# Designs tried in a protein design chat: VHH binders against Putative ubiquitin thioesterase otu1 (otu1). Part 4

Target 1, 329 residues: Putative ubiquitin thioesterase otu1 (otu1), of Schizosaccharomyces pombe (o13974)
Amino acid sequence: MSSLRLRLKYENQSAVETVEANATVGSFLDLVAAKFSLPRNSIALKFGFPPQDIPLVNSDVPLSTLVSSGQQILVLKNAATSFSTNEPAKPPIPNAATKPTFPPQTEISNPPAVSHQSKNTSQDPPYVSTPIGDIALRVMPDDNSCLFRALSKPLGFSPYELREIVANQVLSNPDIYSTAILGKPSIEYASWIRKETSWGGYIELSILSSHFGVEICSVDVKTGRVDSYNPQPATGQRTYIVYSGIHYDLAALAAVLWDTDVDVVLFDASDVTITPYVQQLASLLKNMHYYTDTASFSIRCTICGTGLVGEKDATAHALATGHTQFGEY

## First folded at step 1 (VHH)

Design b09 (framework vhh_8fcz_2)
Fold by ESMFold2-Fast, scan of step 1:
Structure b09 (fold): chain B 329 residues (1-329), chain A 127 residues (1-127)
Amino acid sequence: as target 1 above (329 residues)
Amino acid sequence: QVQLVESGGGLVQPGGSLRLSCAASGFTFEDYAMNWVRQPPGKGLEWVSGISGSGARTTYADSVEGRFTIIRDNDKKMVYLQMTSLKTEDTAVYYCAKEIHVYRLSGTDYTYIFDSEGQGTQVTVSS
C-alpha cells in the first residue's frame, strides 16, 4: 500500500484527495481544513457507513490504521472553541445540562405480562463452546423494539429509556443528525423514534454506542459481516448483537445456558478472541435457518403495491426497484 | 484489504451519456454482487443498480430503468455503469459498493448499509 485515495465530503462539497501512506491524522486534518476553508479546531471527521468518528486527540496516529484507500470521509463543522491562548488550570466543569426525565421503569399497572411460556424457553439456546464458556444466542421478543431490547441489558436501560436517549441526542445535536442523515427533520425524527411502533436501526446503533461510550458489534447472520459502531469506545467495553433479517438478538457469554442472570454481555474491546466465536454462532444460525420466521411474513410495497413474502422477497424488491417502504399485506 | 476505486464522473448536459468505472481488489470478485448507489447534494443515499457475481442477473431502480446499464468484467475485476439520457435529477456522487444490506429503519421504512464504500465520483448534469 503506497497511498490512500479518499473522498472528502463536506455538506454539498466533495473532493478526492490522495494522501501518502505515512500521513498522520494531524496532517490529514490540516489538509481537510485547507480544502474546505474550515478552522482546524471546528472539524469532526467520520468514515465508513454508517459513519464512525475518527479520533483527533492523537495527531501522530497513522491515518492508514483507521481508514482504507477508497473510503469516503464525512467532514462536519461543530461548535468548537475559538482560537485559544494558554489558560490557567481549568476548574472542574459541573454537568449543567438538564437531564431528560424518564418515566419510572417499574409501574405495576397489572397489564397482561409478556408470555415467557415460549417453547424456546424449554430448549437450550444456540451456542458455541469456547475455552471460557459458551457464547449463546439470547433471543429477544418479536416486536418493534427488538433492537432496544437487545441493548437493554448491555446498556442498563429499558427499551423506552433507550428511545428517549436517542430522541434527546438527535434534538441536542442537529448539526450531526441532520435531515440528510435522518431522512426527516430532527424534531420529527425524535418524535417518531419515541414511538414503540418505530423500529431502530443503524442510526440508533450509532447514537447509543457513542452516547454510552460502548462499542456495539452487529454480526449479520446471512453474511457473517461484523459492523462496528464506536470501535474505540471510551469505556473500553464492547457488546455483540446478532442481526437475522429484520430482527436483533443479543450474544452472551453464558456460564449457565438456561440462566440469563449470570450472562456476560460486555467484553473488553481490546479482546480479539470473542468476535470469531460470535461469527461461528452466526454461521451456525445461518446453516440451521434458525430465523425462518421472517421468511414467510406477508408485506406489501407501499410505493407500487407489490405483494411480497418474507424478508428475502422484500430485499430483492428493494434492490430491484429502490423501494424501501413496506406495509402489512 | 477490500479496495474500490471509482472514476468516470464529470459535467454533462441533459440527454448526455457517461460511463462510470470501479476497480475492485482485496476479495474474490466473482463471488460478490456489485452495486452502484448515489447521493444527491443534501440528500440521503439512493440505490441505483446491482449485478450478481456471475453477471447473470441485473437489477435497477425504477428511476433509472431503461437508461442505465450495469456491466462487470470478472477477469479485470471491474464494474461499470453506462448512463444514457441523463437528467438533472441524476446529479449526485456515485459510489461503488461490494454488498448492499437492507436494514429496517422504522416500521415499514428501510435504509441501505454498504459493506464497503468506494471513493465516489461526482456526476453533474447541468446545462
Scores: ipSAE 0.000, ipTM 0.158, lowest interface PAE 15.8, mean pLDDT 74

Design b10 (framework vhh_8fcz_2)
Fold by ESMFold2-Fast, scan of step 1:
Structure b10 (fold): chain B 329 residues (1-329), chain A 126 residues (1-126)
Amino acid sequence: as target 1 above (329 residues)
Amino acid sequence: QVQLVESGGGLVQPGGSLRLSCAASGFTFSSYEMNWVRQPPGKGLEWVSGISSSGSTITYADSVEGRFTIIRDNDKKMVYLQMTSLKTEDTAVYYCARTGYSPYLKGSDWHAFDIEGQGTQVTVSS
């Protein structure tokens, strides 16, 4: 339909609203103000996970350019005097802020989805030939640091250094990274993410892309969907990681398939040709079954030893017990 | 092993009443916001009502507010939808849905609805 169906949340209140696809940010603010009986000038809006600000300064932009149908909008009340000056809103958005198929922050050892099949030679990485050259999958080790390993080369820091950067950003911004967002107090989250056994996910992607001023595009093997973190202006840089349900790898323009030293892993954000080529790589990987169906993976709780099947079982166990550390059977 | 089993639908005259039931199992029911969602013939899913994990916060779609009441019983792991003053436009398959949830987002409904059951058909006709 030509309408957006959005879930609005304000403190303990929630509501679903349908707005026209051509509705503006300004008209949406009016709707939110009326719905929750809030002064219009005291409202801040966030969307996605982790929550990102909706830019309120450009009230004439169509809401559909910022949010997708089915997304949740978090409504916050600010003091009226805080509205006299607006901090610049951060526009970076995940392209899919709805239900993730797997919470990467859950500690799971050894990603189940690893490709070891090739159409060429057993030593060649999976790749697609394009007019600009070969876009290759650079496979990260099967460990709990695969996100940080995938980002190490593009961002220029070791996985341990990237974890420390995340921890410091969490501690420096407890109003943004609150217990409600993190699932635990920021002090505990910072300590947890510093551990090499802790999986990185959407919070880490959002923090690292913002901290380094680089757009990170995560391309989902199963769906072909592209999630963009910290979209950059035309003069900025972009990198691509490949998400296969549980595991992250790096996409690279490979001058030589067997020599990672000559890879190009940072691209101009103005270059619109790269994303479709990475999606072609994702399609190849899907045909090779290089992904984990997160509904059916088998894991165990490392605290109590309970066997669990899929993301729903893992989430239910975590909610029932508070246990969020998982491993292979 | 999440299970949601809807029941109570049927054929009813305009202005009539029906009570839908949803039996939940396989998860900590008292920790989840629960919803009723419906799909009219030939249309997409539309949200009808939601109730917080404690039952203290309840919300309704504008089209049903004042006519429908959502109730939960955490001890019995049940959620109900009491429907009154039914209209022909209420004809739909009704689903009980858990708000998608992450332990890292306690008290948040960042995710789409988890629909696990077959649903229950409500037909309102004269």
Scores: ipSAE 0.000, ipTM 0.125, lowest interface PAE 14.8, mean pLDDT 74

Design c01 (framework vhh_8cml_1)
Fold by ESMFold2-Fast, scan of step 1:
Formats: C-alpha cells, sequence, structure tokens
Structure c01 (fold): chain B 329 residues (1-329), chain A 126 residues (1-126)
C-alpha cells in the first residue's frame, strides 16, 4: 500500500530501492547485503546530513520509524572483513560523449512507428556526471507514444494505461476540456488519444501532472528552456522529460548507465540542483545535434500532428501510417 | 528477468471450458504486465488478453470478449486465463508473455513483450 523509496550509496556505487513500508531493519539489511554483495554482519547504515547512524541492534523494528521515503542511505563496511577482486578496473568514460551511440534527430525522419524492442544490445546513453551522480538520457522509441513512454516509469503506469487516464479525465470534465481547448469535441478527443498512433503534448502533460499530483518539467534541447506542468511545493515531487522538437525522452539519475531498473526518475521539488543538471544534459544533446528544427516544417498531418517538410515527406508518411489528410504546419 | 511456464492446456469439446495458468519465477512479477497470445496452425501469433501490473486493468480481443477472463495472483506469481464456451477456432498454442509495462506503447503487439513461455496446446474438437 505505502512504500519507502530509498537511494543507497556504497563507495562509488549507487542504487534506488523501493521497500514495503512495513519492512524491518533486518529485511532491509538483507536487501542491502544482496545488492552490494556484502556480508550482512559487516554493514553499517547512515542517513541524513550530517550522516546519522541507523540503529541495527533491533532487526524487527520497522524501517519506516527510522527513515522517510526519498532519503539517501549511506552504506558502509564496518567489520574487518577483507575480499579480493581479480577484476581489472573498467576504464572511465569521459563526461562528454566519446562518440554518439545513437543517431541525432537533426534530419526530419518520419519512419513507421517503432515498437519497444527486446533489450538485446545496450549502448551507454548520453549523460552528464554531477556531484550527485550521472544524469542520463533514457531514449524512448521513435513513435507517437514517446511522451507516454517517457512518463510511464515516473507515474507508474504503462503508456496504454496513461492514455486511458487522459481519455477518462477528458470525458469526465468536458467543461474544463472543452472543444476550444482540445480542438475537437471531448468524445472525439478521448477516442483519438486512446489510439497508439496519436501523439501526446501539452494537454496530456497538464492532465497527467494534475491527476498524479506531480510536477512534470519538460526541458527543450534546442533552447534549454524548462516548461513546468503542475508546479509543486517543496514537499512535492518532480520528474524531467527531454523534448527534442518532435520527440520526448526521460532524464534519470542513473545508478547504472546500462540498467534502467535502478534509475531515479522522481526528485524532491525542494532540490534546486536537479534542473541545472538536466539543462547541462540538454546542452550536451544540443551539441550532438539531438533535436529537430521544427521551423523547417511546412505541412502537418491532421490525424497525428506530425510535422513534415514537403510533398515527398507527406507521401512517405502516408505510406507508413495510412494517413492522407494534411494541412499547413 | 522472469521465466514463464504455461500449463492447463488439453483437449476439450466445443462449448467446454479450460483454465490456463502461467507460473512466473523471478523477483519482479508484480511489476510486469502480462498477456496471453495464441497461434493457430499456419497463422500469425495473435493477441488474446492482457492484465496490467497496476490497478487490475484488463482487455481482450474481440473473439475473447465475454468468453475469456484473465486474472493474476501476485502472491503466487501466477496469471490465469479462464476460457469458457470454447469453439474449434480457439484451437492453437497459447503463450503467456511478460512486459514491465513501463515503456510499452501497446500491449497488443507481440514485439512489445520481453519474456515468453514455451506455450501450451489447446485443442477444441468433437
Amino acid sequence: as target 1 above (329 residues)
Amino acid sequence: EVQLVESGGGLVQPGGSLRLSCAASGRTFSSYAMGWFRQAPGQEREFVALISWSGGSTDYSDSAKGRFTISRDNAKNTVYLQMNSLKPEDTGVYFCAADRGLYTSSYYRESEYDYWGQGTQVTVSS
């Protein structure tokens, strides 16, 4: 029902764990021991700033009585235990991308919608190193669901479920989500947004941020501008998506660059350091030309809203999607 | 990572019922969306039913609506497909599939699922 989301740090390693609110100190120690491959009896835990000890003597004490969700837990090895590693140190990667590991979106590409593929091979994402760790770009598939894909992990729902939430909010509040706001009657908008071929934008950002009570910050790669949806007080939470002109990705504090399962994607709204770090990521992406200049668009698909440069792009889009209705951009 | 094992298939008369089970091993079953797909001889694999990892949302193919019910028991790491009023056209190999559901654009496409069982045969004949 309620859970504790905790950031664990051990030496140069970090991880985010969600534990049940009724988890005990003992069960948490077992989790930490497994996560960092440490003997349970060698672990000391500290929290807060300056660091304060978590008492470990009463292993059946509920962890929630000692720490709060969102706190950082410092993991220390305090017993005289020794282990040897025969593995060589991995070479560090420079803070600037050595070479692009995924294509930039500088050319307007209107490929057929791509599905989320199996994780067969991973490449390290673009990232910036910060005092709090690596802020990485989590790239979404290049399709019309990219906004819903980017918000899926922060909000805890699939893109399919997020589309249903939007549709139901639109249908339940037609006075708020009027034809003037939506561009079409609410029943038609709800039907349209339920389709996986329909793109999400500011209407969806406004609805989802309000519905979930979280702030969504959209950081524009080209300009570095931050647009905030549902600004939260210091006690609230914030997530960051990265907007590259026609596409949305997710910014994450990555404990492991190649493993999205341990990402931190929700941040305390009181933390003033995160936004500048995501803006540094946006600057890196701009230098890599990871954005589409929408000023080149002359045609708009009236069904999915895709921007297109001219007749040949419109023809390719029609062949890929079956959409044949176009207007001016 | 999860491993999926289907069971409960078999031979049944038209109008009969079968309950398929899919047992998952692995720590994060409760965070996975689960789907059932089927493949008839000489046909492409098609969607049958889905259940979300959150809130208990379900959906069905048009051929399954009103006859099939998908459910899950997260304590047992199992998803079920209760099939009633079976028809010969329901014959096929039934697969369960798992997706984190976090970055999936459509639960209806087999390419969106990360983990698959080996399948269980369902035959509906007199």
Scores: ipSAE 0.005, ipTM 0.275, lowest interface PAE 11.1, mean pLDDT 76

Design c02 (framework vhh_8cml_1)
Fold by ESMFold2-Fast, scan of step 1:
Structure c02 (fold): chain B 329 residues (1-329), chain A 125 residues (1-125)
Amino acid sequence: as target 1 above (329 residues)
Amino acid sequence: EVQLVESGGGLVQPGGSLRLSCAASGFTFSSYAMGWFRQAPGQEREFVALITSSGGSTDYSDSAKGRFTISRDNAKNTVYLQMNSLKPEDTGVYFCAAGPYSLTSYRWTDSYDYWGQGTQVTVSS
């Protein structure tokens, strides 16, 4: 049957709920009230961007006529709601390995090992069992949009919409995203990043984390290193992506390993328990050789021409010079 | 004590321009998103413009887009609203507001912790 996958946000709390397509506004309101322990008659609901009210007077209306799967629903208490105001929106300081421009990884053939046994249609994703549940790797398609695909669910926008947001931020803030930072004029960069073939990296992570007020933690499979973008998020929320040298995937707290509709992908940024579990997942992936070794890649700074080896050298160069744009050597 | 003090309002002819200023004190200005809202007689407060804490992102209501520009000076703890091509429908009390940035809620009054007293803008001949 069809179902609606919706992200609910109430203050600093986030939850993903799967609702049957024939569920009514009234039954959804009951679900929201139970989930956040709120009186049913004190709830206001908004959806979309820009935000629009969900009319509660028509409780028998099917929710599917008002909202689409994948949308974020903002939950408000009818009385004045106070958000945390003590988190600065300071841009992240680069402590992440700077992602150089690489060609897309070409997959020539399947793994050497192949099974001739009866086909099982279900295959478990890589995961680690923790006291809070299963932290699973949600694999993105192998394409140049994998960063935007990984962030689509946490941020509530399609990969295309995320590319447009990046392009618009670049064009609207030329003092911040200068030619020196981007490696090309902002108009050209905006046009380039809008293309499905353009690889997202450090600049996009910095822009999207700041724009959405969300901390993005990139966990490196090879090293286990956690790179934080926007570590003081205005929303108080954090998401985890898994970086395997060239590719990005999403880490999720999975209620069901094969059902992405009930994944939790946004966490409280003050919660210190989640990061070690995602690092355990990265360790599992490293033991499976789920990574590309970028340490030996020859890259160069596009601003000053300095030759560098690997992303660690690129990060050190960026910290020393402020230059953050890299290309293949 | 947190204070937001608006200035720059007044009477202006249709097609004219005004620049509103909002001076902030009593909080870490550079950590807050700043918004402008307006309220016409007999209406609810409506969103006009937003600027994030770093100045890295702005947004405008459909009626303000292309005519108004929001900016900020974190060194001076001040946010500005430059209003061009003013129309009689722009008449109202304009409020400065400070709050956390939230993608899905920055257009709602409930998202803001601190408010100014407002400054009157009247567009009439």
Scores: ipSAE 0.000, ipTM 0.108, lowest interface PAE 20.2, mean pLDDT 75

Design c03 (framework vhh_8cml_1)
Fold by ESMFold2-Fast, scan of step 1:
Structure c03 (fold): chain B 329 residues (1-329), chain A 126 residues (1-126)
Amino acid sequence: as target 1 above (329 residues)
Amino acid sequence: EVQLVESGGGLVQPGGSLRLSCAASGFTLDYYAMGWFRQAPGQEREFVALISSSGGSTDYSDSAKGRFTISRDNAKNTVYLQMNSLKPEDTGVYFCAATLGSYPDTYLSPSEYDYWGQGTQVTVSS
């Protein structure tokens, strides 16, 4: 190829740069250092989502072997963690918002009819039959702790304990989990995420996957897209959660559909066969309308009256203003 | 000069169809995901559709799903939005937007787009 077009982000600064396809890591570091007026030896570079480190040890290696044209490169000063997201914070949808304030199509206020409790064996969960067995949806209670509930079994801690681990990681590493990454000061974020009413999102997935050394794959019901957090996990283990717009559930290889005690919820991260089966489960769930389409919902801030579209606009407004109360538009 | 130019808007009756085109000049679309947004008077810009840089992935707002189809022709440096079964609620100014990346996770946010067209008016009325 003749060139790479890359978006560089450093703090509040952004720049689009074109580099030759044969440019080296060293020449790229020179470019970045010049653009942001940073000492070359203080620069760390990350790419992709969640952000992964660009190895800087061999300055002669061609940049094109590490990154692709069109990627965003996050530029950091000082030390960077290998398995933590460094992109600007995308918190969960607003905390303190009531589920009835979202559009009528929200699944969060009224869990799908297919939902059942583990002690209730009268109905089997949604599942897909595969050559390795049944991949089943393990439905979490429809509350603001659903992310932490979904991860409780794979990680071996209660939802409350997982919230405390997130809060402690944020407080212990304020240089890594800065206001720019979290969207609010670390002390305020830690206090907020400890509340049972606070919804977990990609910040929590990044922190927990890094802390436990486990890859977390979030499979989106609406799109079938897989978001991988910590793709080269220290434990060599992977778990799958199912994202249905606002709600998180767990995917399990179920030996018995009505007995969660015999579920396999941790997989070998090198096993390439499981992800397509979880995507088949997501397709089944999409056909059952098991999702909330947050991308296009129209809401308004009840404090200042600002019109907003979708989760990202609501999140950005909450971060910018501190307003977390939303109603239908 | 870098620009995106929309065309194909107009007045159509409910149930009708329109095909919008977005032509890029002064740059190539090969490395840009392309979005369509719309804005009604007094309202914020809302997401309508996205297509990845390769064309291999698309996403639609709930209101557009099943009725609208986004496509691209990188050789012609053009993006399209085919709109079928149009409703009065689809009335607004439709904007084409480009954001660097194959399929950026921030594609729902207008502020994440690098280039914008000036818009083309779509009016659905009897």
Scores: ipSAE 0.000, ipTM 0.159, lowest interface PAE 17.4, mean pLDDT 75

Design c04 (framework vhh_8cml_1)
Fold by ESMFold2-Fast, scan of step 1:
Structure c04 (fold): chain B 329 residues (1-329), chain A 124 residues (1-124)
Amino acid sequence: as target 1 above (329 residues)
Amino acid sequence: EVQLVESGGGLVQPGGSLRLSCAASGRTFSDYAMGWFRQAPGQEREFVALISGSGGRTDYSDSAKGRFTISRDNAKNTVYLQMNSLKPEDTGVYFCAAEYGSGIYHTPSEFDYWGQGTQVTVSS
């Protein structure tokens, strides 16, 4: 019935391949091995961001249950896969490309990749050791709520409740949040941002930082740049989120790397020493290729199939249609 | 994606009580506002009750207010509808529904996921 069109990336090589809808993980491994001249048993496959393993232990599993047409598949050689029996990736299709409203990032496209050449172990989250302790990346699920998920712990509200707060602030202040700023009328924007399919971005960061009286610092993995929202917070508190092109995660001072319950995620906004440590974490993540560069690659809307080029086209499409899930073409 | 399974329906006499349960699987349960809707034979699906993701806000139809209580247990991924002082006009198929985000809509078309329904019959 349907076929899968996938972009394969191995080191600096890229290829677009079409596989049959009934192709298995095993047959796909054969295709990848032949395409890149790699030993079949040394191949690891990852998709989405942060990159997630495609389980290779059951070669008869239909590939279509794990990935969707338009996705990018990362190919790794000698990834020291320990035959870990990972559960099938959920959801099967990650968000691939870009979002409606977000902090600007217009750099050239570089494929994401994962390497174990860092100080981070496979049992630990990515982290950097600092004089104040370990600053760790707390990874959010790869979905359209990642911004709200990253802010849930620092602000003390569920992602759903944060969306509602944003919607209510937009509706309560239409003079401030005008159609010119939002890209659509306040009533339509409020309805749109409430839905799971709507990505959060700079408007949400501005609203939530102001509403809670907290400074939110977004640290860009690709550039190391820090964007501050509400730099003079009424509470005197600051939190750090990590932006990787289309995804948001949380930076935490981790007393225990595997136990999020003891994380410190709110810091004194007057403390000038912490931001450079989070930038060190971003540099580590960049070296591990935990980022997506969205400036100039071909993408398509996975809902309506519209072809788009780069982040700005996808943002305009999402604002016009409400479609916020994209894949590479 | 979210799967919803209702249980607890049955036959009761007027003035009786029932507790309906809705077990959710799939995406993070606390990210969803949960609603109960009902449909009587030959009628459109109507709103009964709503609870926010955290459980901090509830809303009821005029017919349910004061008689029904919606609650949730996020550790068990379950939403409940406690129905007291049941009347024959409460007879219908009761549906559990999940809405991502806002939790302010009462229109069926605004809900993203639905269960198959459980039959409630109030008759002597």
Scores: ipSAE 0.000, ipTM 0.210, lowest interface PAE 16.5, mean pLDDT 75

Design c05 (framework vhh_8cml_1)
Fold by ESMFold2-Fast, scan of step 1:
Structure c05 (fold): chain B 329 residues (1-329), chain A 127 residues (1-127)
Amino acid sequence: as target 1 above (329 residues)
Amino acid sequence: EVQLVESGGGLVQPGGSLRLSCAASGLTFSSYTMGWFRQAPGQEREFVALISRSGGSTDYSDSAKGRFTISRDNAKNTVYLQMNSLKPEDTGVYFCAADTSLEELWRLYSEGKYDYWGQGTQVTVSS
């Protein structure tokens, strides 16, 4: 059965919850009340963009008829004088106030404020302007966890937690994830993928997209090609990652280029307008040579430390030594 | 233009055999790992078999292991799937696919990231 993975946000608190597909609005409201220590009758719930109320009057309604897996649920108090922050909605376009810093006259800590331009360390990420806003590249650290890091925000889990989900799915479905598909026995694969030094790839994208009911679109910088994982997602939601040969980054609709907290990273899978904009971002990145040609890429053997260049060297090393564990150089 | 063209499908009785062929054009065939995938009616596309660029390494799904043999002829730009002891559950459209990959590493990571796909050939196993 499908489940719903939801991010709950109440004021400055966030929590990720998985509820069964048949969970009711009433049982969900009980869960929210317990999670944030709120009286049930003081709670209002909103979802989507622009935010829409979840009707709480009929507690027997299945939650899955109202919300999709991966959505953020905003929790509000009915008697609040000031409402909490919303899901990352686009703030009004700033006119002349382009920095979230105190006024020049306000003492920050010790000395008076210095010039604002010398403090502006915001190197804008690569981005393309579109009718719906700026589609920006959110760069992940250059390590073997980059796939899991890119998916952490869209799926609501740490890289470690995502690795555990993959390992558990592999172990639970050995007929699907056989030695032929994994390249090694499922027990070895599960142990290997749990290591932070192990690269994620197609197997992980396939598992995570299916587990979360989300379409994952990987856009290749060099070719502009889009690889879709779970193209008919149960949640009706899609996220975009950017593949540059050996590295994965996240594409986001950025309300503020320098503030990732207000990014939109989950999109309606039926919306056909977004993918071409992410491909425009990939084209920009290609022109910047932000990709590794896999015929000439640099990697290292994690067992013996040998530096290797290109597919031929990596294959020859594996065949000669039996070493098949590679990492970024 | 890159083309992969499958042939050799047809109707066969349970326990029978078929040999599928996939002819490739418009690419440097010897630089690509070749795979076979299938899609049964009402099911998702699934992996069947793959063969490395040199032909020195092959892998099979659990359902195909011991019954199917993948091979290639780089001089003819063709990959083959010999299917023996066919079962009704082998019924489906069979696709060949070409991928740029390292034999060990990229086989593991690029299982579904194939660069090119054929249109498929129908295999029906029925009494």
Scores: ipSAE 0.000, ipTM 0.133, lowest interface PAE 15.2, mean pLDDT 75

Design c06 (framework vhh_8cml_1)
Fold by ESMFold2-Fast, scan of step 1:
Structure c06 (fold): chain B 329 residues (1-329), chain A 125 residues (1-125)
Amino acid sequence: as target 1 above (329 residues)
Amino acid sequence: EVQLVESGGGLVQPGGSLRLSCAASGFTFSNYAMGWFRQAPGQEREFVALISTSGGITDYSDSAKGRFTISRDNAKNTVYLQMNSLKPEDTGVYFCAARPTYGLSYTDERQYDYWGQGTQVTVSS
């Protein structure tokens, strides 16, 4: 008999576990519940690329009949009971009469395993091999904190702490972060950005890069464009985030593809090799269609009236002018 | 009371067409951009289409481009999704959603203030 080596991913947590080949779905679910401190009946499991559900209705099924050694398993928390029932998990149904409030726990994407036939296993994130090592995509959970989650490791602060830093900078610098720049009064903006449901963007990238004295390079998957926030001299540091049109992920130099603890996520600004390697990763992701196409969206800046096409133009305009609110053209 | 009510779903064969409607009440409809999202059983909710307040701007997911058309009638407080060349992969519950402001992330479901209860679309032979 052999064992199965599986990579488990739950929100910002990753773990590699070895289970016996005769382990059942039920015993594996118990292991996952213990590993991530989750109620057994709140767990959903997905594997492969594209991700597909592991059936949880028969806990006696051998896990080896469903998954192979080396596969990545996505662990998701849901409110539906997941025991021996023949009904599929109930999808979230928003109430039309109430404002949506979503727990910040949705996974954005399962790293694709298909794009590197000679180098990827199903447990590995998307990566490109380079002379300096493997540059890997570290996927953030699909929640409105994905920008703050991506920057948490490079900046050394929790997503909550990063939101507080942004709020405090906005309140402390009203001449810079005026109502005209923010699109709302600074007090209101600070309260809004503190909420875990508030999406981070250009303003947050500008504030955090300046506050920490680091360069943040946002690499767009669709276009390959690099947007640099707070460009640094050769003595400074850079970090790289990957923008796919709907979320932000982190680029890392991975000593071990399946172990984030040994990632290098801050780079010397003097190193001219990193940016092209992250652009190679973005190209790989583009070929896998790991992006949302927003190019046809035509908008107008509400401050200066400039016509813009797509989120890329809106981001460039915001970066150049500080204007972050847009309406119809 | 804010309310969004979807209708027009049903069972259709591959290659068929459906037109979904979403009737809005309880807010100033013409001040809100409207989106359609869908969710298959066991999957995350995903963006399908967006229409601006006047209807002058539209955007679609890659899977919807060339097959689906979003439109709105502000006099009737209704947004529509015309779906052509339907595929089994289009099966799911379709939701309409409303947001009052533009930002840099209109494909993120959590940027929408109001949501309907959804209407089932099943594409099966």
Scores: ipSAE 0.000, ipTM 0.164, lowest interface PAE 17.2, mean pLDDT 76

